# VHH binders against PRELI domain-containing protein 2 (PRELID2): the designs that were tried, part 4

Target 1, 189 residues: PRELI domain-containing protein 2 (PRELID2), of Homo sapiens (Human) (q8n945)
Amino acid sequence: MGVSVDVHQVYKYPFEQVVASFLRKYPNPMDKNVISVKIMEEKRDESTGVIYRKRIAICQNVVPEILRKSLSTLVILCWKKVSILKVPNIQLEEESWLNPRERNMAIRSHCLTWTQYASMKEESVFRESMENPNWTEFIQRGRISITGVGFLNCVLETFASTFLRQGAQKGIRIMEMLLKEQCGAPLAE

## First folded at step 1 (VHH)

Design b16 (framework vhh_7pa5_2)
Fold by ESMFold2-Fast, scan of step 1:
Structure b16 (fold): chain B 189 residues (1-189), chain A 124 residues (1-124)
Amino acid sequence: as target 1 above (189 residues)
Amino acid sequence: QVQLVESGGGMVQPGGSLRLSCAASGFTFSSYAMSWVRRAPGKGPEWVSTISGSGGSTSYADSVKGRFTISRDNAKNTLYLQMNSLKPEDTALYYCAKDRITIFGVATEYFDYWGQGTQVTVSS
């Protein structure tokens, strides 16, 4: 029914530096598909110290570009028959919970554009590494589940795993670049 | 593909000991923290213990601290749980799992585990 991709990455940088780089990740010249990111809500829980943020990102719909590079006639035919996927922009909702006392941050992202037919989401955690307190562990799971009619399957299933893998790799690459530029060389064991 | 195979369970009297093993395959074992998770009759899954990829850091549930010891052998792709001073409430199916995620210090615990688990029964 769905596809999922798991990521486990260790950034050899302290938690505070990794979180700061994540919050400054967009806009970024390495990802021109992200048009804007707006903070919709921000609230601090006085008892726990947890900081909740809700952001909405507006991204270019990259499906037409991917399709143009596709050698598959079947994928092109499915795209032509599925008008719902031809929107100009994709909206993503990101919720994050930063716990500076316990040195962890949970992130939940959802695609808002196609919610009636498909669930596209990722869950991520940054936390202090168990192996070295000066390192930060990043764990992410992306999931795509199709709940619509069968015509959605011919497009979404063809791209789903590749889309999730490429997105994860690009995100890690951007974070590594930002950490090196802002914080210097990674910390040795 | 990822596979985890638990073994070493059995029946033991209160105060006894058992050593559980988990043979891992299909992934780079030393790159992942590993956990033991148990499911008692009529209850949901309970996290027991975690060990870092290198083996340099460990953590335990309060219910097992001082009695259980988690360890690993990265050369053999094997995870262990040494269980001492066993109590009737330790009766459960024990699973090994890749990593554990806790959000806000309150357990919304995320586990990936595979296989049948290994049964531990502590009774007189």
Scores: ipSAE 0.000, ipTM 0.166, lowest interface PAE 13.1, mean pLDDT 73

Design b17 (framework vhh_3k1k_2)
Fold by ESMFold2-Fast, scan of step 1:
Structure b17 (fold): chain B 189 residues (1-189), chain A 123 residues (1-123)
Amino acid sequence: as target 1 above (189 residues)
Amino acid sequence: QVQLVESGGALVQPGGSLRLSCAASGFTFSSYAMRWYRQAPGKEREWVAGISGSGGSTSYEDSVKGRFTISRDDARNTVYLQMNSLKPEDTAVYYCAAEYSLWFGELSPYDYWGQGTQVTVSS
């Protein structure tokens, strides 16, 4: 069973400013669940100008806390035996390919910690907006695949959809805050 | 507001030539890679040719290499497909498309498609 969520956002700021803010997005006071972000690899292709980065993010596993507030004691006890609910932190791997010549950036993220019962993958693109070259378009697709817990699939599907949507919305809010603080008011035209 | 309009399709004899044009409006044309696709009745749509946003690189499907040439005029927001030595097998509706580039190849949708222009090669 799988769930996917698509997001489309326009930032009224030039591509270079949006990319710089994205790379400095975490850690951030607005999201205390992100503990750290570390650059593992960085490569530059001299012929194309493409910059590849691999980052690892460490986040608090908030799933057990969320579930405890909405499920019965018996269901919680069954889920407590599931390995993904016992880990204190979740690790996310992010790969990005920045193309400054074409003014676009592709990003691929996936969860390293969720293995037996769930997997999470996310693909994103930042690109110069077609409406205004001083604006940046952001397109993202997140997918969560759920296995091994058949009788809870309806609950997990709802949770997965909410998790992806809320995460995307928080990310957009943080980006808008950073852009305003570092670059001033959005460009109208 | 975004539009792609193809033109130039016609009936032509085998061995003949045609030039297709695709006029783009409503976006920053020079920032987008442009491609030509074709679809014969009852067949899947297949890629024919591509040109980068910088115009520096072009690519072609094997069956059209040496016969077709893709080019662009960023000042006029137009992409062209010059088709030479046409064969009956080239009969199809030809579409232009604008795309954003995704490095990993998965989830690489085309943003914009034209309505297509019919090319028929027969005697």
Scores: ipSAE 0.000, ipTM 0.170, lowest interface PAE 10.7, mean pLDDT 73

Design b18 (framework vhh_ozoralizumab_d1)
Fold by ESMFold2-Fast, scan of step 1:
Structure b18 (fold): chain B 189 residues (1-189), chain A 123 residues (1-123)
Amino acid sequence: as target 1 above (189 residues)
Amino acid sequence: EVQLVESGGGLVQPGGSLRLSCAASGFTFSDYAMYWVRQAPGKGLEWVSEISGSGGSTKYPDSVKGRFTISRDNAKNTLYLQMNSLRPEDTAVYYCARDTLWFGELSYPSDYRGQGTLVTVSS
């Protein structure tokens, strides 16, 4: 049970610029599925300088559209019987720990919708690249684990894999566009 | 309990090859990027290679690029480092390390390391 997707990206921009672009990423006209992002908590540790933020994102539920595009009669029939998948929006909770002193940022996200049926989690790191201090390394892992639907698990895991891959690609494209627009050309080696 | 156990080190002549292995347990191996790091006598830790959880992305510093290859077998929870064209300066204890998604007192991107395996390159 479960599907995982890994992303490893180098942004040829300084850490501070990449983090600033990430925090200003939404709202964005390129991603209509993200409706709102609100900061719920923000704390700074005076001794370490670490900044903790908790944000809640409200996103349009794209599961019905993705499943409907399937040409499988079985998938379509199963989706019609699982009404829980038809909620209008999903909520994601994001926690981040920004360490400006060490030039790194850890991010943990999880889905608050469907917690009785599925675990949907992402863990991400932005850090100063070990190859070049003017570059930023981004590593992201997404995992979806499904419980309690028996013979439908295989079908839903196929969807989950597609969802994670498409989300990761879209996020990278948006970040690259924002960095070019706001910070200019990537830094030379 | 996270455990990483390295093996495959030994004495080898300059120009020789060795393959290191790391057996991982206590976590979902495919969820984590893995690293090889080394420590030469009297020196600090040096990053040697990195591989993503899926195995689709790898990274190397210039000091080993073209000579070392990192790989993984997620079905067997095992990480590998193929070392070719070994040089005396490659002499070190080699450690397998799991990615750290939380930052702390670690000077390297690792929240867990094994005991290490010694590689000696000498004629």
Scores: ipSAE 0.000, ipTM 0.122, lowest interface PAE 13.5, mean pLDDT 73

Design b19 (framework vhh_8cml_1)
Fold by ESMFold2-Fast, scan of step 1:
Parts: C-alpha cells; sequence; structure tokens
Structure b19 (fold): chain B 189 residues (1-189), chain A 125 residues (1-125)
C-alpha cells in the first residue's frame, strides 16, 4: 500500500519572487534536518528559455527519533532487527524545469537511500495564478510506499503520512516567511 | 476565462483516419498535461491518451496503442490526437482535458481540472 498527500496553495506574490525564495529555501534555520543541497547539473534551452536543474539534498534520518519515542515494545523490537532503517542520512534527488517565459516551474523529487524498502516521490508545480497574475499557484503531490520491513510496514506508513503532511505544512510556512521577509507584505491584487 | 475547444471530428469509414485538435486559452498551456477522453453512447467516459506539459512523455489506453498518436504545439496552445485505423468501437464524443503535470498518472477523469465540450467522432459504413 502507499500514502499520499496533496497540497494546493496560493502565494500572493509574483512568480519570480516565489521561485527565487524556493531556490534559496535551504539551508534554513527553521529546518535543521536538511544538511546540504548541491547542484549537480544545470542546463538552459536557448530556444525555449527553460532552465533544467538537478540537485541532491542530504537530510537527517528522523525515523530513529520517531521510533525511540514510541511506547510500543513491538515497534522498538522490530526497529532493532532492521539496522538499515538506522542510516544517519537520506539522499533526495530533485529535478526542476523552470520556464521564465511562461512563468511556470515543474519539480520532481525522489528518495535515493531507501529504494529497496521505501519509495518516496514528490511532484510540484509553481505557476502564475489565473485569479491574479501577481499571485503564484503551488500544487504538490507527495507519495510514500513502504515494503519489505514486515510488521513495521503499517507503523511506518502511519508515520509517513504524518511526515508528508507536516513536511508540506513546514515547507509552506518557510516559503511564506521567506517571501514576507525578503519581498514585503503579500499582494492583495 | 479558461477555454478548451475541440475540432476535427466527423463521420469516417472503418479503417479511416481523423485528426482532432484542441485549442486552449486562458491559462499557461505548457504548465498543464493534456489528455484525451471519449464517451461512447450509454457508456462512462474513458481515457484515450495523455501528453506531458513539455511533450516529453505520452501514454495511451490499450485500445489506442499503435493506432493513435497524441502531440502538442505549445507555441500554438494546441494539442492533437491523430487517429488511424478507426473502428466502429471508436465512435463517441472526444473530449480534451487539462491537468497538473504528474508522472504518467493522469489516466483518471478526476485528475483533470478543465474540460472541453467535446467533438463527435462517428465510425460507420
Amino acid sequence: as target 1 above (189 residues)
Amino acid sequence: EVQLVESGGGLVQPGGSLRLSCAASGFTFSSYAMGWFRQAPGQEREFVALISGSGGSTDYSDSAKGRFTISRDNAKNTVYLQMNSLKPEDTGVYFCAAGTLWFGELTSESEYDYWGQGTQVTVSS
């Protein structure tokens, strides 16, 4: 089985400001779980103006902390038997296609570390809002599927659902804070 | 105002060909995946084909594979469906639809945000 979370948000800021804030989002003191982000590849299509970027993010593995706080003997016992879930960091690959002429950006990311046991994928779109050209629409879908860890599958999927939802909300809060701090108050029209 | 306007439908003999067009306006065309759906008389709407916003990926229903080709021209805000080797079973109203840029997951009607009014395709002798 899998877990998914869908997000639809309107940032009342111009597309260019939203994209700039997104690209500066990490490192950020509000999210210390992201250790580093490196640009691996960047290409510009001269005919369309589309900018492709591939980034690798290294994040702290928060699963051990979540399991340590569990009062379930079964969860703790199973975690002790599956050493692979104890890796200190996870790697995420992010690809983005920024179209400055059409004022849109598509992003896809996936987890590189746990592919044998978990699939974590996220797709996002930033685009000019149809309600107001000075606003930016953000649509995102995150998906996590966990297999191969026995009794932990259901437990980890429950935490994965919470993790995806809280991660999305934290991401939105960080973006709103960055936009307000760097670009001033949101645009009413 | 978002509009999707289909054209190119008509009456054709079995084994014939038609090219459908869908002209889009009122939104940033390249930021949306485009799909074609059809509805036969007395049936539910079914998926036919999809193309990603960039045109880099396509997908087809089993009935369309090998016979139909979806393409798009982002400079003209238009998506096309080239239909070859048409069969009576292909008869129906063909709709174009616009949805968010997802990885090959836009085969469900519910994933699309905007819909055209449809164009009639009739395959009959």
Scores: ipSAE 0.012, ipTM 0.387, lowest interface PAE 8.1, mean pLDDT 77

Design b20 (framework vhh_7pa5_2)
Fold by ESMFold2-Fast, scan of step 1:
Structure b20 (fold): chain B 189 residues (1-189), chain A 123 residues (1-123)
Amino acid sequence: as target 1 above (189 residues)
Amino acid sequence: QVQLVESGGGMVQPGGSLRLSCAASGFTFSDYAMSWVRRAPGKGPEWVSTISSSGGSTSYADSVKGRFTISRDNAKNTLYLQMNSLKPEDTALYYCAKSELWFGESYTPFDYWGQGTQVTVSS
């Protein structure tokens, strides 16, 4: 049993602007949990025009803070049993498939650090809106699954939902800010 | 040095036609999808049309669908936009655009825009 959050957002901006903003999104002062993002792999399929990217993000591990905020002595004592929850940073792997021809992009992210006790996964799609080709539809599903941590499973799931919802809203706000900044797109050579 | 040079704009009356051209250089033109984007004074950019690298797939904004036709000649490194049944609302600077979305961690929407070519539809 895990926690999931679904997001459906329409950005009233062309697909190309939305994708470019997404690829430039991090690091950002509005989300200090994301420390760095590095491109590990990049390939283009010349037949389809599909661009594949693999990126690694390094993020602050917020689980210790979540456990401290609980104020439960029992929860704090159980936290000491799980070394993975005490690491300072986590690594996320992001794979994306950008199709400029069809104006869509699929993104799949997962946590590399918490494989034994927890998994964190996101699946996202940006696509040309069916209602207006100058708009971009964004659909995202985030899921955190916690196993093998005993009593902490139930406690952490309570906070995981809030964490995912806050993260999703922060992401939307950052994208809206970046898109507004790009409205006066300059002439480029 | 990516260069995009638009031409073919001008002044026409409503119902008229124009053909825009974009001469591309500094990159392998046949490897990239290309777009037309327009901007009316005081307004943000509006995507108009995109054509795939081979020319096999095209897409259009609803506002221009059925009136505009995008095409390309990979042998000449040239992108075209045939504009028919022009309306006053089509008055804008028209830009040829290319995205280099795979280059580095910093991407810009339509990485390379030309200087634009002015289309004015008035009586």
Scores: ipSAE 0.000, ipTM 0.205, lowest interface PAE 11.5, mean pLDDT 73

Design b21 (framework vhh_8emy_2)
Fold by ESMFold2-Fast, scan of step 1:
Structure b21 (fold): chain B 189 residues (1-189), chain A 122 residues (1-122)
Amino acid sequence: as target 1 above (189 residues)
Amino acid sequence: QVQLQESGGGLVQPGSSLRLSCAASGFTFSSYWMHWVRQAPGKGPEWVSSISGSGGSTNYATSVKGRFSISRDNPSKTLYLQMNSLRPEDSAVYYCAREYSGYDLFPSTDYRGQGTQVTVSS
């Protein structure tokens, strides 16, 4: 099964400030599910100035908590039978390519923990807005694919959709708070 | 309050080695890429080398590749440049600089130290 969510957000702040806030986003009291983020690799291309970063995020596995809150016996029993859903933490790998000269940044994330039964992938772009050069456009596409859990794939599709949507909303809210705190009021048109 | 303080320069003969140090304070040293930049007499600034916050990635200018080695000690908040097989053309004031995680409108907000003079002459 495949589920996807598309996000398009305009931050009324310059590209450089938005990228700086993104890179300083964690740890954050608004998202206690992110336990740690570590930089594993960084490279700079001398000719283009492009900065590549690989980061590993360790997050609490909130699937058991979310499924428990559903109060659905079938959903809870499925989770108990699929041992991979019981892992305490989820590891996410993030790769980013920051192009300071072109004022854009591409980001690709994927889940390392669930690769046998589920694939979670996310692609994002920050770029200078076409409407106003002092604004930053953020486009994000998340996809979750679930295989190998039998007849409950449709049940897990609903969870996957909700997870992607809620994650996107929380991410936007955190970024807007950080930008206000670190950069002041948004820039008017 | 960001401060960067270079040391280790001096007068040496061609073929000699020097190790430069940069003591950093006022920021989380391990979270930033650090750079060595030099300015030779009568020339503009030339980028020499860069190192990632973790020390896992390094880059070098073609003119120094194979001769210079950049390193850092995050516990002591110190950046190093090991310079081997020095040539007269390496003579310059060497500055350490912190890479900004974003950009300011004005370059005057960039942080670099006062510099340390390296002179390679017979």
Scores: ipSAE 0.000, ipTM 0.097, lowest interface PAE 17.7, mean pLDDT 74

Design b22 (framework vhh_8cml_1)
Fold by ESMFold2-Fast, scan of step 1:
Structure b22 (fold): chain B 189 residues (1-189), chain A 124 residues (1-124)
Amino acid sequence: as target 1 above (189 residues)
Amino acid sequence: EVQLVESGGGLVQPGGSLRLSCAASGRTFSSYAMGWFRQAPGQEREFVALISWSGGSTDYSDSAKGRFTISRDNAKNTVYLQMNSLKPEDTGVYFCAADYSGLWYTPSESYDYWGQGTQVTVSS
């Protein structure tokens, strides 16, 4: 078992503006934990117009610092026994499929650094809102699962839940600020 | 503003070691990610190593991994590069750089402040 976060948000901005803001999201001063994002592959399907991108993100592993601040005996044991807490950085692989003709974009991300005892996965969709074609619907599911560490599972899942929730909220705040900065006020209902 | 001054460069035999230091003055050092870059004669500036503002995260170029160690002392406003098993291809001017954003580790354009460099020469 793991922990998950589901997000359903409507951005009152056209699809094209929301996607452009998402692609410009990093680097960003509001999220200093993202060290770099590099495009590994980019191709366009000539028949459908779908644009595929594969990106690798390097993120600071903040878990050791979060655990360090608690100063408990259990936390010290976690640091020594769980290998995922010892890596300095986390690598995330992101794949996206942008369909400009159908006005939708699917995104899948997963952690490359965490292995058999921990995984982090995220799926997101941007699409034209059914309520108003000038608005964009955003649906995201993130999940972190931790297994094989016995009594530490509950402790690590608590931190994973906090991390995932904070990440989702930060992402929404960054998008909202970028949309206001680049596109002005949200479109009226 | 931040000023960076490198030291510790010099001439060394292949297989030798050097420890570079970068002393920062001006703004709060602990707010910056710090990097080391080098430039060989006739080549572009390349990334060597990076350390986050807290020291909790490091990254290295493939050529530096396993041989070089980056560290920092926030109390002394100094970042270090310990270089072991030096080879002639490590010859170049080594630059210390500070990045307030800390977001991009390899592009030199992400770094806001640069030192003047210190020469490292590994004799053939």
Scores: ipSAE 0.000, ipTM 0.093, lowest interface PAE 19.9, mean pLDDT 73

Design b23 (framework vhh_7w1s_2)
Fold by ESMFold2-Fast, scan of step 1:
Structure b23 (fold): chain B 189 residues (1-189), chain A 120 residues (1-120)
Amino acid sequence: as target 1 above (189 residues)
Amino acid sequence: QLQLVESGGGLVQAGGSMRLSCAASGFTFSYAMGWHRQAPGKQRELVAKISGGSTAYDDSVKGRFTISRDNTKNTVYLQMNSLKVEDTAVYYCAADEIYWGLSTSYEDYWGQGTQVTVSS
């Protein structure tokens, strides 16, 4: 019922530096597809210290470009027949729960633009690495599931793994660039 | 909780060199760190600051002092060369705190100070 991509990355930087870089990630010249990010809610729980943030991102729709770069005739046919894929921009909602005392952060993102026909979701965790307390473990699962398009669902899902993989790879590259610019070289073991 | 621990300082002959170190510890991230000094009868003044990848220096020390960070952003150093009697002062480490991605005012935290005395 759809496709998923799992990412497990270790950033050789302390948790606090990784989280700070993540929160300053956008706007970024390495990712021109993110047009704006706006903080909608921010709350701090006094008893636990947990900081909740809700952000809305406006992104350029890159699905048409990814489909065009695919040499699959079936994918191209699907792009022409499914007008919902031709919207100019997409909205993403991100919720995060940062626990400074326990040195972890949970993040949930989902697409608001295609909810009636597609589910596009990411769940991510930053936490202190079990291997080294000066390193940060990043675990992410992205999932795309398409429903309500009948027999075209399988064709649309053929590009979904590429889309998720490329997004994850770009995110990791941006984070590594920001960490190097803000924090210097990665910590040796 | 964030704590600044200074090391270095002491007596040095004019023309000599000295390195001051300031280690930040705790559950916070320091974005900007710097060194200030206070000579007898004078107001505390900024000597050098590092914020992200950028550095700034007071004109009186430019070319003689170098501020740097290690790759963890947890320690800042002040390398002092060609020391003058006029550099005699108590040197203070200062830091801001990025509390979980939120910007804070620079100089949120201060070290206890370390005496640097340059003899003629």
Scores: ipSAE 0.000, ipTM 0.122, lowest interface PAE 14.1, mean pLDDT 71

Design b24 (framework vhh_3k1k_2)
Fold by ESMFold2-Fast, scan of step 1:
Structure b24 (fold): chain B 189 residues (1-189), chain A 123 residues (1-123)
Amino acid sequence: as target 1 above (189 residues)
Amino acid sequence: QVQLVESGGALVQPGGSLRLSCAASGFTFSSYGMRWYRQAPGKEREWVAGISSSGGSTSYEDSVKGRFTISRDDARNTVYLQMNSLKPEDTAVYYCATYDEFLGWSSTYEDYWGQGTQVTVSS
């Protein structure tokens, strides 16, 4: 049901450096689909040290390109008649809980666009690696389900899997680039 | 003006001990994590140890684990590196630096660095 992608990655860098690079990740020239990111709320719990952030990201709508890559004339013609899918941008809400004392961070994001027709949700955790405390473990779950657009439900979900995997892979590459540029070579085992 | 001033570097024999100090001024010291780095001749600067702003979390490079201890004294705006069982391979200039745990390395925010203190381990 729907589409899901799970990612497990180890960055051979300390938690603090990985989190700092993540917070600087967007906007980035390697991912022009993310147009802007704004901090909407930010607060710190003084007793626990936990830092909560809520951000809104504005991203380019890639649905037109997904449908164009279909070789079916019928799919293309049907998309041209479905105005709801033609918004220029999509909005994502991201909440994060950074715990510098315990060296972990939880992130949850969901799509605010098309909520009646699509559920797009992502949960991520950065934490100190159990294998080596100088390394950071990253675990991410992305989920997309599409309903209410007829036969396009199946078409869009078929491409959603590829886009989730490509997005995760690009995110990892951007993080590796930022860590190497800002923190130097990865730490040896 | 922000300043970090390292001290305590010296010539010691293998197996010896040293305590390095880094005195901070010009910023709210207790709000920042602190780190020690070192740079040996002909090598890139490498991270050695880190301590969180609260002092509740510490981390170390594998080659110094069990030998070095990082600590801080917020009343004195000072971070320390206690170095035990020193080896010739520990010979380097040692630097202290800040990191902002709240903002991280924001594009508009820079870490502060000291001038370094020389540690030489030889017979």
Scores: ipSAE 0.000, ipTM 0.104, lowest interface PAE 16.8, mean pLDDT 74

Design c01 (framework vhh_8cml_1)
Fold by ESMFold2-Fast, scan of step 1:
Structure c01 (fold): chain B 189 residues (1-189), chain A 124 residues (1-124)
Amino acid sequence: as target 1 above (189 residues)
Amino acid sequence: EVQLVESGGGLVQPGGSLRLSCAASGFTFSDYAMGWFRQAPGQEREFVALISGSGGSTDYSDSAKGRFTISRDNAKNTVYLQMNSLKPEDTGVYFCAADESTPLFGLDSEYDYWGQGTQVTVSS
């Protein structure tokens, strides 16, 4: 079956600063696994002011390292026989819709690698916090779903939850460090 | 009404080439990723290639890498699959598929729209 991880975080920084930090998040020394990020498309809707961006990220495939640390002989044997998991890098497509007038930003990411076996998708929203207009609310859902027959079941159970959870936690930490570096201390209530 | 119409299939000898086309209508073509899938008699449908909405990213199955090229023309609402060095095992019905890109909706892992397919036969 599918696996999902939900995140809800409040950044004690104004929306504009959080968005700026998000857009410069990579490349970053905190995350050596992101090799490159390329802007493929950028356009502005003249009537609404909404800015659409499409970016492609190339990331180091860390699945082999995660599986090598597994204590399961079955997982290791399945890994050795699944050639598709042995790609050197994975590609992620990110689409974002920034609405400066409404002070919100929607982000959709999905993995372009392994699409015949699994869907790996992430949806995120940054918006002005209802609690404090100088704070930014971040909501994110990551999902991994098997699209084919259970060929990778021996592998997917071992790392899907770990992959999503660790990714989310690392992302939040990187954002907090960038915000502190660029914008100083968080704003008090 | 959404439609995907494949064309370009046919009979070809091993080592030959074919170019498949898929004409799309009824949706904003450039907002959708497009994929090619195939199905041989008695087999499950398998992934062949995909291309992002802008055309900036592509991915291929192991069997297609180095032999097949996916491309698109957003002005013509058409996606293509150039197939070179065809082998008998490439025989099957080839399907075009579209995957929706909508923020905060559609975490669906399945493709949203499918064509009816075009037959490719590789035989001497």
Scores: ipSAE 0.000, ipTM 0.107, lowest interface PAE 17.1, mean pLDDT 73

Design c02 (framework vhh_3k1k_2)
Fold by ESMFold2-Fast, scan of step 1:
Structure c02 (fold): chain B 189 residues (1-189), chain A 125 residues (1-125)
Amino acid sequence: as target 1 above (189 residues)
Amino acid sequence: QVQLVESGGALVQPGGSLRLSCAASGFTFSSYAMRWYRQAPGKEREWVAGISGSGGSTSYEDSVKGRFTISRDDARNTVYLQMNSLKPEDTAVYYCARDEYTEPWLGSDEYFDYWGQGTQVTVSS
C-alpha cells in the first residue's frame, strides 16, 4: 500500500543558480506555513568535493485544512481519533548531497512527526540537463504510506496523494518565481 | 540480498527489562532508517519505534515513550530496542523493518519495506 507522486521539471537556468535558489527558498512570503529552517549538520568531503547538509524545517500542520476541503463532516469526525492530526506543527528532516564537480544534487526528506500512523518521504535530484548544459533537470518522488488505522488506511492514502501533488506544484511555482526574480528570464537555448 | 534477523525475545515478569537486537545484512546499513513493529495475538501490526539513518533522530509510539529506547550500532549493522518497565500489554512478536529510503545518488524506483521474521516477547508471571 501507499501512494506516490512523481515530478519531472526542467528549469531553463544553470545548475548553480537553481541550487542557490533552492537553498535560499525559505523564508518565503508565498509559503508562510514554513516557520523555520535550521542547518543541523554540514560537512565536506575533501576527496570528492561533495557537500552534505542536514536541515530541519518546522511547518504548520495544514493537513486539517486540506481535509476539511475534501472530506465530509462524518469522515473528519472518525479521523479526529487519530492523534497524528492533532499536532500543531510538523517537523521535516532534509538531507542533501551537493556534487559541484558533477553538477548534481540529491535530496532526501522525511516527516519526523507522523511516524506513529504515517510516513512521508521525498527523494529529489537536481542535475545538469542532457539537452542543454545551461538548463537544470529536477526529478522528485514523494511517497506517503499509512499504517495502524485499520479500515481508514485506504481512505487516508487517497487524500495523501492530493497533499503530495499540491505540495509539489507549490514548490515548483515558488522556484520559478525565485529564479525569475533573482536571475532574470529563462534561457531559451 | 537484504536480511534482517531479530533476537532477544524471552519470557519476563511484569516490571522487567529486555533488549532486542536486529542484525542487518545485504545493504548499506548506515544509509537507512530502521523501525520496530510488534503484533499481539488477534491484533494488527503496530509501529513501536523508529531511528533515522543519519544521526539517531528517534520517534516512539505514545504507549512506549519513556519505557523503550531505540538505538543503533552502525559498526555492527545492528539496531536495538531496550525495553524497560515491561507490562503484560507489551506481549507480542516484535519485528525489525528497514525503511523504504533508497540510496540518494542511485536513483531507484524500489519502495519496499524489508521485514525480519520476528522475535517473541511474553510478559507474564
Scores: ipSAE 0.000, ipTM 0.187, lowest interface PAE 13.3, mean pLDDT 73

